# VH-VL binders against Glutathione S-transferase TCHQD (TCHQD): the designs that were tried, part 10

Target 1, 266 residues: Glutathione S-transferase TCHQD (TCHQD), of Arabidopsis thaliana (Mouse-ear cress) (o80662)
Amino acid sequence: MQLYHHPYSIDSQRVRLALEEKGIDYTSYHVNPITGKHMDPSFFRMNPNAKLPVFRNGSHIILDTIEIIEYLERIAEVSSGIEDATFNREVVEWMRKIREWESKLFTLAHIPDNRRLYVSKFLRMVVIARMAESPDLASAYHRKLREAYDTEDKLKDPGALRRSKDHLLRLLDEVETKLEGTTYLAGNEFSMADVMLIPVLARLSLLDLEEEYISSRKNLAEYWALVRRRPSYKKVIGRYFNGWRKYATLVKTWMFVRVRSLLRKY
Short names: E, the ipSAE of ESMFold2; O, the ipSAE of OpenDDE; V2, 0.75 times the mean of E and O plus 0.25 times the DockQ between their complexes.

## First folded at step 2 (VH-VL; framework fv_daratumumab)

Design a3c (from a3 with heavy chain S106E; at its last look DockQ between E and O 0.02; V2 from the best seeds 0.00; counts 0 for: pae E 17.2 > 2, placed apart)
Fold by OpenDDE, look of step 2:
Structure a3c (fold): chain C 266 residues (1-266), chain A 125 residues (1-125), chain B 107 residues (1-107)
Amino acid sequence: as target 1 above (266 residues)
Amino acid sequence: EVQLLESGGGLVQPGGSLRLSCAVSGFTFDSYAMSWVRQAPGKGLEWVSAISYSGGSTYYADSVKGRFTISRDNSKNTLYLQMNSLRAEDTAVYFCAKEGDYYYGEGSYYEFDYWGQGTLVTVSS
Amino acid sequence: EIVLTQSPATLSLSPGERATLSCRASQSVSSYLAWYQQKPGQAPRLLIYDASNRATGIPARFSGSGSGTDFTLTISSLEPEDFAVYYCQQRSDWPLTFGQGTKVEIK
């Protein structure tokens, strides 16, 4: 089993958390979306949406995060002989609800414009270069370019930004309410609903928004403290986001992008 | 009652395009993977493409890769197959097929418990 | 791809007789094999899934057996409505593949 992912990718974190929680071994491949590696033709052919993560088990390729998690659940069941047949309805509902919030716009809005625009331009150049190299994928690459421009337009739209923020607020309020009665999101046991939520909270922390969005909510703050104690969190997210380490990968990535831009090596 | 109704078939010239639709009813559409299976006149069954319940994963036979695109609109209970660069060998009855009736969350079982009556696609000059 | 080979190509029998159809896979498909029935001008109908499970509404005279590479569909006593083409299909690996079919015809 192979996982193509990036440590800073929210969906990648979700899948990795699931893998760790289930004790499933996998081969890890880092694909950095900021450096444009996800646009490489070989990877792009497998994943034309250029979204992380990509899960592969033999000939079976799964691109959707929730589908991957469901697949992993089945693997775990087969291996353990424990018929824990299906995610309960509540878990599935939470997983879907949490997925509805798209973090990309929100994240980009909190990145300095100079850096954001620089990376955006770089990625557009990468896509253009890839189009030239692989004409058979030109249509799909063009779609990605359009998406990039659309994203830029949304970032210039205060209404769009507000809607994204409001969506997050509503989600967190709902979570706060739920956590009044249960230790975890879908009950008193850790579930894949939590796997979906934890990376969202981690992102908020990474953006230095923990006080505003997490600490301001009593139950959520307690929840956040609780889930960060899990070995899976420490391995998947903590090792990258704790202390000064959270900057290391970003700095390296930034330097890489700058060098390539300067050299026009896209 | 489960119903699958294909439409969009017809006569098209080589190199042309066609979009098939499959309207479904009688089951929770967004809980099941769907496939297209085709049958050339007087021949056997050939799997063409599959799409997961959410549309997040798609699969294609080598014979149609790069030319066909499977998609779905769960809000409309409709499965689609966009066929481009059609060839004579694409001539067939195209069936819409539903994933076996298994509980949601147990994974996708790409065996087909319900089939439409099919729509004929003829590619000829 | 996994190639499924069905045999015989044609099976000529009379009503009331036992029909035995074979499907052989080029590699192991575990138990991930289905059987379909198709009558002229009709869509296929699922008979057996996962090698040995009868689909809903399928008569008891239909049974499937086998694992790995060798599978068998048995019709214990042929009814007039059973004369059709039968296909096996594997879901073990991509691409999904069908056998070439066995035609059960009236003798």
Scores: ipSAE 0.047, ipTM 0.650, lowest interface PAE 3.6, mean pLDDT 91
Fold by ESMFold2, look of step 2:
Structure a3c (fold): chain C 266 residues (1-266), chain A 125 residues (1-125), chain B 107 residues (1-107)
Amino acid sequence: as target 1 above (266 residues)
Amino acid sequence: EVQLLESGGGLVQPGGSLRLSCAVSGFTFDSYAMSWVRQAPGKGLEWVSAISYSGGSTYYADSVKGRFTISRDNSKNTLYLQMNSLRAEDTAVYFCAKEGDYYYGEGSYYEFDYWGQGTLVTVSS
Amino acid sequence: EIVLTQSPATLSLSPGERATLSCRASQSVSSYLAWYQQKPGQAPRLLIYDASNRATGIPARFSGSGSGTDFTLTISSLEPEDFAVYYCQQRSDWPLTFGQGTKVEIK
């Protein structure tokens, strides 16, 4: 089983957490979207939306996060012969509710404008170069280019950020209330609902927003401390969020983008 | 053009069974959750059942749980509702409904942007 | 189960007037509330999603507001085609529920 992902992608983290919690072996392939690797023609042909993650089991390719998790649930049941009692209606309801929050706009709004615009310009030039190199994929690359411009336009809309923040606050308030009576989101046992939520909290930690969104909520703060002790969290998220590895990744990514932009070799 | 067309309604005696179908076109069916909503004569709307885009999760109102089964065949773009042990209070027009699109926290998850015209189910002795 | 109570049951108004319809939830539904319009013999039509966002093709005279337990649908200037029954619906928790409806009628 193969997973094409990036350690800082929320949906990648969700799928990796599910794989680790179910004990399913997989091969990890990193694809860095800031350097434009997800736009390479061979990857793009497999995944025309250039979204991460991409899950592959033999000839079976799945792109949707919830569909991947549902597939993993079926594999675990067939292999063990045991149904997972914690994968039920409430879990699925939480998974869909958590997915509704638009994390991309929220994340980009917390990146300094000059850095964000520099990377955005770089990525647009990569798309243009790939389109020239692979005319058979031109319409798909055009769509990605339009999406990039649309995202920049939304970042100029103060209402869009406000709506994303308000949505997150409502979601976290609902989580806070549910955690009053249970250890985990959908009950007293860890479930795929927690798999969907943990990367949201990790994103807030990555953006230095824990005090504003997590620490202000007693039950959520205790939950956050609890879930970070899980082996799955440490392997999937904690390993990549430690200070030296985070800085090393930032330096390598920035140098790649800077050098390629200076040479005009996209 | 989005189109939802219900069929399979009719007259049935209490305790009987019916199977409703909803043929769908004009959108990517397997990307959206679907629901059945009913309306008794002269009454308001009542949600009956929902099914996830993959068919992996199903939900039911308490009034129909254990008697009705929702299903979908994504290869045929068709939603189904198997209704067993029908009662007089199940008499209604049954609508199939499509959940709305998902955009930047503004999506319409289980809020229904397109509806069929409905099929009448009458349960009487 | 979350009960949605709409008021008034019937709203009798003339074209050009402002209509204000209320929907109250028995517990907080956050902003997970929609408004639908239904004319006799027709299927419902989505007007407002997530409490305040107009659905595709819905004219600007329709607006929604509120959060938590109290929600309002406003039609700023009634047109002849707006005389219909209006329902609110929540998606905060299962089962999904509708309000009992508010009939907006001419007179």
Scores: ipSAE 0.000, ipTM 0.405, lowest interface PAE 17.2, mean pLDDT 83
ESMFold2 (binder alone), look of step 2: mean pLDDT 92; pTM 0.941

Design a3d (from a3 with heavy chain S54K, light chain R91Y; at its last look DockQ between E and O 0.01; V2 from the best seeds 0.00; counts 0 for: pae E 15.9 > 2, placed apart)
Fold by ESMFold2, look of step 2:
Structure a3d (fold): chain C 266 residues (1-266), chain A 125 residues (1-125), chain B 107 residues (1-107)
Amino acid sequence: as target 1 above (266 residues)
Amino acid sequence: EVQLLESGGGLVQPGGSLRLSCAVSGFTFDSYAMSWVRQAPGKGLEWVSAISYKGGSTYYADSVKGRFTISRDNSKNTLYLQMNSLRAEDTAVYFCAKEGDYYYGSGSYYEFDYWGQGTLVTVSS
Amino acid sequence: EIVLTQSPATLSLSPGERATLSCRASQSVSSYLAWYQQKPGQAPRLLIYDASNRATGIPARFSGSGSGTDFTLTISSLEPEDFAVYYCQQYSDWPLTFGQGTKVEIK
């Protein structure tokens, strides 16, 4: 079983938390989307949308986060000898609800414009170069280029940014209320609903927004402290969010982007 | 079928108070933000107030801020508007309105997909 | 506050004719604009959300277009039940605001 991911990708963290909580062995392959490695032709053939994560078990490739988690649930069920077990309804409803929040727009809105635009230009040039190198994939690369321009347009739209923030606030208010009655999101036992939520909270922590969004909510703050003690959290998120490792990754990524841009080697 | 039923309107003197209620059925009330929208006789629509799905955030038009209080009781599927210090300019039909689907549909905020029939508030001496 | 200005104030048309209603915003609202129909003595009815998407149960003769500051509601062939007042509403920024209305009346 192989997982192609990046430690700071929300959906990658979701799949890795699921794997760790279920005790499923897998091989981890890091793919850094800021350096454009997810656009390399061999990876792109496996994953035409160039999005992370990519889960592979033999010849079976799964790209959607919830589909991956449902697949992992079936594997865990088969290993335990339980046929036809499925998610309960509340877990599925929470998973879908949490997935609908657009983390990319929110994240990009909290990054300084000069750095964001520089990386965005670099990645567009990488896509153009890959189109020239692999004509058989040109249509898929063109879709990716269009997506990049659409994202830039949304960042100029104050309504889209307001909608993303308001959506998050509504989601967190609902979580706050639910956690008054239960230890975890979908009940008193840890579930895949929590697996979907934890990386959202980790993203807020990464952006230095805990006080505004988490600490202001008593039940959510207690929940956040609770879930960070889990071994799965420490391995998947905590390990990569320590200050030195985070700093080293950012420096290396920025140096790569700067050197390639200066040398016009997209 | 979605139903929004307003009540509590009536005749009141300037400076008086009224409490409007909106009874809700046909959807999961605690999953949606709600608003009050009013319409003075022969005039257009004016948004008055909004409340988030759990009541954590409230919003008011400047014309009513400090005088009106929106609230909800999710256990009774009921939206409220407490109206104090009423003025003649508050005379209107008051509608409760449901925001469009959140998490399960369009995902658009604060367009109003269902409206009640309205309750008339008249402020006159 | 974002002001929505509807034009014309009144459209006098016959059944079967095409109606074109305009809504202009004082600043960009992107695509966060809805259209409502209101008949006398009734509550408003949502027709169009996000500038161009028809609400559930709305006939295909209603269509919306536009983005930014200029928006249009089009009724391709007026039916007798379409003679009403139409409002646009923005939800891009607080406070929420409505246009002043366009009355579509029988000629």
Scores: ipSAE 0.000, ipTM 0.423, lowest interface PAE 15.9, mean pLDDT 83
Fold by OpenDDE, look of step 2:
Structure a3d (fold): chain C 266 residues (1-266), chain A 125 residues (1-125), chain B 107 residues (1-107)
Amino acid sequence: as target 1 above (266 residues)
Amino acid sequence: EVQLLESGGGLVQPGGSLRLSCAVSGFTFDSYAMSWVRQAPGKGLEWVSAISYKGGSTYYADSVKGRFTISRDNSKNTLYLQMNSLRAEDTAVYFCAKEGDYYYGSGSYYEFDYWGQGTLVTVSS
Amino acid sequence: EIVLTQSPATLSLSPGERATLSCRASQSVSSYLAWYQQKPGQAPRLLIYDASNRATGIPARFSGSGSGTDFTLTISSLEPEDFAVYYCQQYSDWPLTFGQGTKVEIK
């Protein structure tokens, strides 16, 4: 089994958390979306949406995060002969609810404009270069360009930004309420609902918004402390986000983008 | 000096109810999570229940879930344990315990740096 | 729940000897493990937190080590006042759980 992912990708984190929690071995491939690696023709042919993660088991390729997690659940059940009682209707409902909030716009809105615009321009140039190299994929690449421009337009729309923020607030409020009665999101047992939520919280922390969004909610704050103790979290997220390390990958990525831009190597 | 003083223990019949209190002093009560831990005669320690620093979250052992309720009054520096539908197996010394303060930053951690002397609860017909 | 198994059940030693107590977890608790000392008729006393950190006022002869599933409490040289029951406790996940205890008694 192969996983194409990036440590800072929320959906990648979700899948990796699921893999670790289930004790499923996999081969890890890092694909950095900021450097445009996800736009490489070989990868793009497999994943025209150019979204991470991509899960591969032999000839079977799964692109949807929840579908991947469900697939992993089935693998675990077959292997152990034990059905996971935590993967119930409530878990699925929470997974879907959490997925409804798209973090991309929110994240980009909290990145300095100079850096954001630089990366955006770089990625557009990458896509254009790839279109020239692979004409058979031109239509799909063009779609990605359109999406990039749409994203830029949304970032200029205060209403769109506010809606994204409000959606997050409502989600976290609902989580806060739920955690009043249960240790974890879907009950007193850790579940894939938690796997979906944890990367959201990690993103907030990464953006230095922990005080505003997490600490301000007493149940969520305790929850956040609890889930960070899990070995899966430490391996999947903590390894990259702890202390000064949270900046290391970003700095390297930034330097890489700058060098390529300067050299016009897209 | 940190002080934890349990009270409310006593003899009760099976099916009866009892309310334990823990009066605290010597630290900022509303800044720490609290727990109840019990010990049956001649047996080991068993965690019973925990409550967050402001009372927003409560946790229970399966053995007491639905029967016991933990609460706190931060204005009175007092922790409570309401015990209903008591059983013989609930017979124990009940300790109140304070969350440790070794962590700076996010969340509560539930190692216990201070304990009360405990109050005995005996459930017998 | 995470089950903590302590060994041995009883450790008979003389003053001045080294005591080694083991605590094994049914699943990883990372470093979120504490050790307590309890004497007869007294409340437990925190000795070690986060697997290896001595609590305030705890003598240097007490030390903790380990991570994941295997933990050890060591008393380098037993003092007369060290003969007691020792418990490990995890706070990695709910419910909080204790080991069954190890009794350190005088030989």
Scores: ipSAE 0.000, ipTM 0.500, lowest interface PAE 13.4, mean pLDDT 90
ESMFold2 (binder alone), look of step 2: mean pLDDT 91; pTM 0.940

## First folded at step 4 (VH-VL)

Design b3c (from b3 with heavy chain I54L T57R, light chain N31D; framework fv_diridavumab; at its last look DockQ between E and O 0.85; V2 from the best seeds 0.00; counts 0 for: pae O 4.0 > 2)
Fold by ESMFold2, look of step 5:
Structure b3c (fold): chain C 266 residues (1-266), chain A 122 residues (1-122), chain B 111 residues (1-111)
Amino acid sequence: as target 1 above (266 residues)
Amino acid sequence: EVQLVESGAEVKKPGSSVKVSCKASGGTFSSYAISWVRQAPGQGPEWMGGIIPLFDRAKYAPKFQGRVTITADDFAGTVYMELSSLRSEDTAMYYCARDSDFWSGYEYMDVWGKGTTVTVSS
Amino acid sequence: QSVLTQPPSVSAAPGQKVTISCSGSSSNIGDNYVSWYQQLPGTAPKLLIYDNNKRPSGIPDRFSGSKSGTSATLGITGLQTGDEANYYCGTWDSSLSAGYVFGGGTKLTVL
């Protein structure tokens, strides 16, 4: 099994946490979306939405995060010999509820404008260059270019930003209430519901928003401290986030983008 | 030889603020993390906070949250630390230190200034 | 009490070996790289060891570092009178309320 991912992608983290918690071996391939590597024609042909992660088992490719996790659940069921296990409805309901929060707009709203716009311009130029290289993919590249402009328009809409924030606040309040009665989100045992939630909290950590969104909630703060002790968290997220370490990757990426933009080599 | 130069020593009254600057004499700050560390007489060093000027991202030790502000002026190649609501226990040597480069992950302070004294006295 | 615990003092004669311990937790020494700093009297701290066991250019190999679990150790062999100083361990602390932390320090006296 092969996984194409980036350590800072929420959905990549979700799939990797699931793999690590289930003890499933896989081959890891890093793809940095900020440098436009997911737009290279060979990768784009496999994944025309240019989304991470991409899960591959032989010729079978799965792109949807929840579908990947459900596939991993079936693999674990066959391997464990559990014949009468029922799918936990509460776990699935939490997974879908958590996925409904749109994280991209929220994330971009917390990036300084000058840096965001510089990267946005770079990525648009990458798409234009790839379109010229691979005319057979032009329609799909055109769609990506329109999506980039649509995102910029949403960033100018205070209502869209407010709705994204309010959605997150409601989600975290629901989580806070649930954790009054349970150790983990869907009960007293770790589940795929936690796998979906932990990367949301890690995104808040990446954006330096822990105090505002996590520490303000007693049960969530205790939960966050608890889940960060898990070996899966340390390998998938903690390894990349401790100290100033998360910024080292950002600086490397920024330097790449700056040099390529100054040379006009996209 | 890279050296960090803090601004000159200051004597301040309780309740006032102090702003200390830090410049590099043989290097740059933009892609580094720059920390401020203080050391009271007879005590060990104490990390106050730091900043990565490229991203304008500051972190603060919980003890100083709300009293310390760390900023950068990339054009001037300068990092500033401002400590407000000064108390007598803020009397200390204040150092700026350059954290390791981003390839090393910003894990340690490899270049230190000589320090500057801030004395809080009526 | 500091988050990282060091013995307050250690002493040895010239030419001897000394070790200085630093004890922490999984959120600091356990999960992060440890550094060691030397502070000679009247001077700023100076980096001796980074990444648990690596030396910057100009630091002699008689200074060494190691880490095991939540503890770190600085070793000094061939002790010289010029080594008389305070020694501090330092590392990031990954817990929500902390950042970079130093040990309380160890005063090395050369007899």
Scores: ipSAE 0.440, ipTM 0.714, lowest interface PAE 2.2, mean pLDDT 86
Fold by ESMFold2-Fast, scan of step 4:
Structure b3c (fold): chain C 266 residues (1-266), chain A 122 residues (1-122), chain B 111 residues (1-111)
Amino acid sequence: as target 1 above (266 residues)
Amino acid sequence: EVQLVESGAEVKKPGSSVKVSCKASGGTFSSYAISWVRQAPGQGPEWMGGIIPLFDRAKYAPKFQGRVTITADDFAGTVYMELSSLRSEDTAMYYCARDSDFWSGYEYMDVWGKGTTVTVSS
Amino acid sequence: QSVLTQPPSVSAAPGQKVTISCSGSSSNIGDNYVSWYQQLPGTAPKLLIYDNNKRPSGIPDRFSGSKSGTSATLGITGLQTGDEANYYCGTWDSSLSAGYVFGGGTKLTVL
């Protein structure tokens, strides 16, 4: 099994947490979307939407985060001699609710405009270069170029940002309410619902928003402290997110983008 | 090779503010975080906060939150620490230190400034 | 106060060995890498050990570090009079609203 992922990707963290919790071994391939590596033709042919993660087992490629997690659940179940593995209703409902909040716009709104625009321009140049190099993929790359401009437009729309923030607040309030009566999101046992939520909290931590979104909610704050002690968290997220480490990839990536831009190598 | 050069000693009155600078000489801040650490007479070092100059992103120790401001001028290769509402207990040696080498992936304070003495007296 | 606990002093004769302990919790030493700093009178602290057990260039191999659970240890063998100094452990604390924390310090006397 192979996983193409990045430490900053929320969906990558979800799949990696699921793999670690289930004790499933896999080969790790880092793909940094900020440097445009997700636009490389070999990766792009495997996944034309250029999203992370990508899970591969032999010839089987799975691109959807929840579908990957469901596949891993079935693998773990089959290895135990069980023939049918369906998530309980509450777990599935939480996974769907949490997935509905899109982190991209919220995250980009918290990056300084000058840094964000510089990276955005670099990524558009990467797409244009790949379009020229691989004419068979030109239509798909053109779609990605349009999506990049659409994202910039949404970042200039205060209504879109407000709706994203309101969606997150509603989600976290619902989580806070559930955690009044349970240790984890779908009861007193850790589940894939928690796997979906933990990276959202890690993203808030990465953006230095713990005080506003987590510390202000008593049960969520206690839950966050609890899940950070799990071995899966420490291996998948904690090793990249404690102290100044949470910025390490951004610093390296920025330096890489700056050098490549100066050399006009896309 | 690389050195951190701090600004000169300061004598301040209670209630005033002090701003100390830290400049990289013989190197850059690009792949590092810079921390500010103080040490009162006869006491151990105390972390006040730090910054990643490349992103002008600061983090503060809870004790100093609201009183300390750390800023960076990446073009000038200089980091500043401003401490407001000074008290006699703020009399200390103030150090800047290069922290967390992002390129190598290690977390450490390997290069320290010589320290700036700040005396708060009425 | 200091969140990492060190003994206030240790002593030994030249040529002997000493260990200095540093005790914390899961959110600091347990989850993060530990560094050790030497401070001679009138000077800035100097890095001795980083990443639990690694030495920067120029630090003799008689200095060593280790970490187990929520505790870390600095070992010094072949003690020399020039080792007389204050020693501090340091690490990140992952608690909400936390940051880098230092130990209270240990004064090493060599006589």
Scores: ipSAE 0.483, ipTM 0.754, lowest interface PAE 2.4, mean pLDDT 86
Fold by OpenDDE, look of step 5:
Structure b3c (fold): chain C 266 residues (1-266), chain A 122 residues (1-122), chain B 111 residues (1-111)
Amino acid sequence: as target 1 above (266 residues)
Amino acid sequence: EVQLVESGAEVKKPGSSVKVSCKASGGTFSSYAISWVRQAPGQGPEWMGGIIPLFDRAKYAPKFQGRVTITADDFAGTVYMELSSLRSEDTAMYYCARDSDFWSGYEYMDVWGKGTTVTVSS
Amino acid sequence: QSVLTQPPSVSAAPGQKVTISCSGSSSNIGDNYVSWYQQLPGTAPKLLIYDNNKRPSGIPDRFSGSKSGTSATLGITGLQTGDEANYYCGTWDSSLSAGYVFGGGTKLTVL
C-alpha cells in the first residue's frame, strides 16, 4: 500500500492518522503541492484533480479521503476478525459534517499576501509549463488554472471569507456542545470522526489561531489536549507542528519556490 | 560570524513602553527564528516570545500576551520587541537570541545578543 | 515556579564530576529536545548542549547531556574553576500555551 501525501495536507493527515490508529503499514511518498509536484504529468495522470492524498493498493486507487478511511477500516476488520463498533452511523455523519468545511480559503486568507500571491503565481506558471510539456493533459491543466483564478477571486471577496469563517465557527460550536457529554466526538471512544477533526484543529494551530478558536472553548480545549497525547498524533502531526518546527517545512518550501521562480525553472 | 547587536540601555517610567531592537551583523534573519528572553536580577532567563521574520509570524509567552509585540523589518535586518505598560518588575536584561539550524527544525538558541538593560523606575 | 525543575545549587572540587538534573513533563521535555545553557557572571547565556546530547563547536567533550522520559541531565567531568556558573535547561513546551521554557537554574560552585 502506497500513500501519496504531504504532512501539512489536512486530508493527508486524516488518512495517516487512520493508518496509524489501525496499525496498517504503508509506503509513504511526499508530494508537495506548494512546489507543484502534484502537477507532474505522471502524478497528474493518476490524479487529475491534483488533490492529496492518493491512496494506492495495487491497482486500486482511492482519491476520496472518507473512502480511503472506510477502506482502511475494512482492512482492519478483516485482519483482526473484529468488527469495529465505533464505525457507526454517528461516526459517518460526523465525518461528512467535518469534511463540509473547506480549509483552503480559510488558510490562504491567513497567509501574508506577498507570500500567498507569490506562490499562487508560481503555481500558475508551473501549470502552464506542464501544459506545454503534456498537451494531452491540457484540458485538465486548464481546469486547474481556472480553479486557481477562482480561488484568488474568492480571496478578494469579504463575503466568501466570512462565510468560510462562520462555517468553521458553527462546526466548532457544534463540536463543543457534543464534547460536553462525551470524551470524543462520536462517543467515549476514539473514532474516525476524531481522525477527521484533529487535522482541522492542527491547522488552526499551524496558523497560530489556537487561542481564538480552541482555547476559547472549554471542552474543545480539553479535547485538543487529550488527542495530542495520542501516539498517532505525535507521529503524524506533532513531529511537524511542535514549536518552531511547523515553520521549517514552510521556510524550506518557500525558498525552493523562490529559487525556481528566480531561475524561471517551472 | 553572525552577531546580534541590540540597542542601548533604557530607563523608563512605570506605565510607559520600551522598544528594543536586535540587528544581525554578518548575516540575515531570513532563515531563523528570533526569540526574546529577559532576565531579572538574580533570576533565570524567561522566554518572552519570538518571530520568524520571513513569514512575520510571532509567538508570545502567555505571561506577556497582549503586552508584548515582536516585529521584524526585513529590509533593515532588524527584529524589535516592544513591551508596554511597564512596571518595576519589568526591570531586567533583555536578550535577543537566534535559533540555529532552523531548516532542520531545531529549537535552541545558539547566538545571543549582549543584552539590553531596561530599568523601570519612578 | 519554573516549568522545568533544577536543583538550586551543586558543588564539587576541581577534577570531579557533577551532574545537574532537569525535570519536566510530557508536554515539554517528554516531547521536545532539551538544551543547556551556561551563564557566566555578567554575561549572556551560552549554548552548551542542544538536542539532548549534542555539543556546539567549541564546547569540550567533558560536557555531556542526556534525556530520559521527562527528565534531562547535564554532566560535567574534569571540573574546572572556570566552570563556575549558572546552568539552565530549556526546551519547548507543546501545551496549548506553547512556548520555550527554562529551568530555574543551577549554580555550580567549584570548591
Scores: ipSAE 0.026, ipTM 0.610, lowest interface PAE 4.0, mean pLDDT 89
ESMFold2 (binder alone), look of step 5: mean pLDDT 90; pTM 0.930

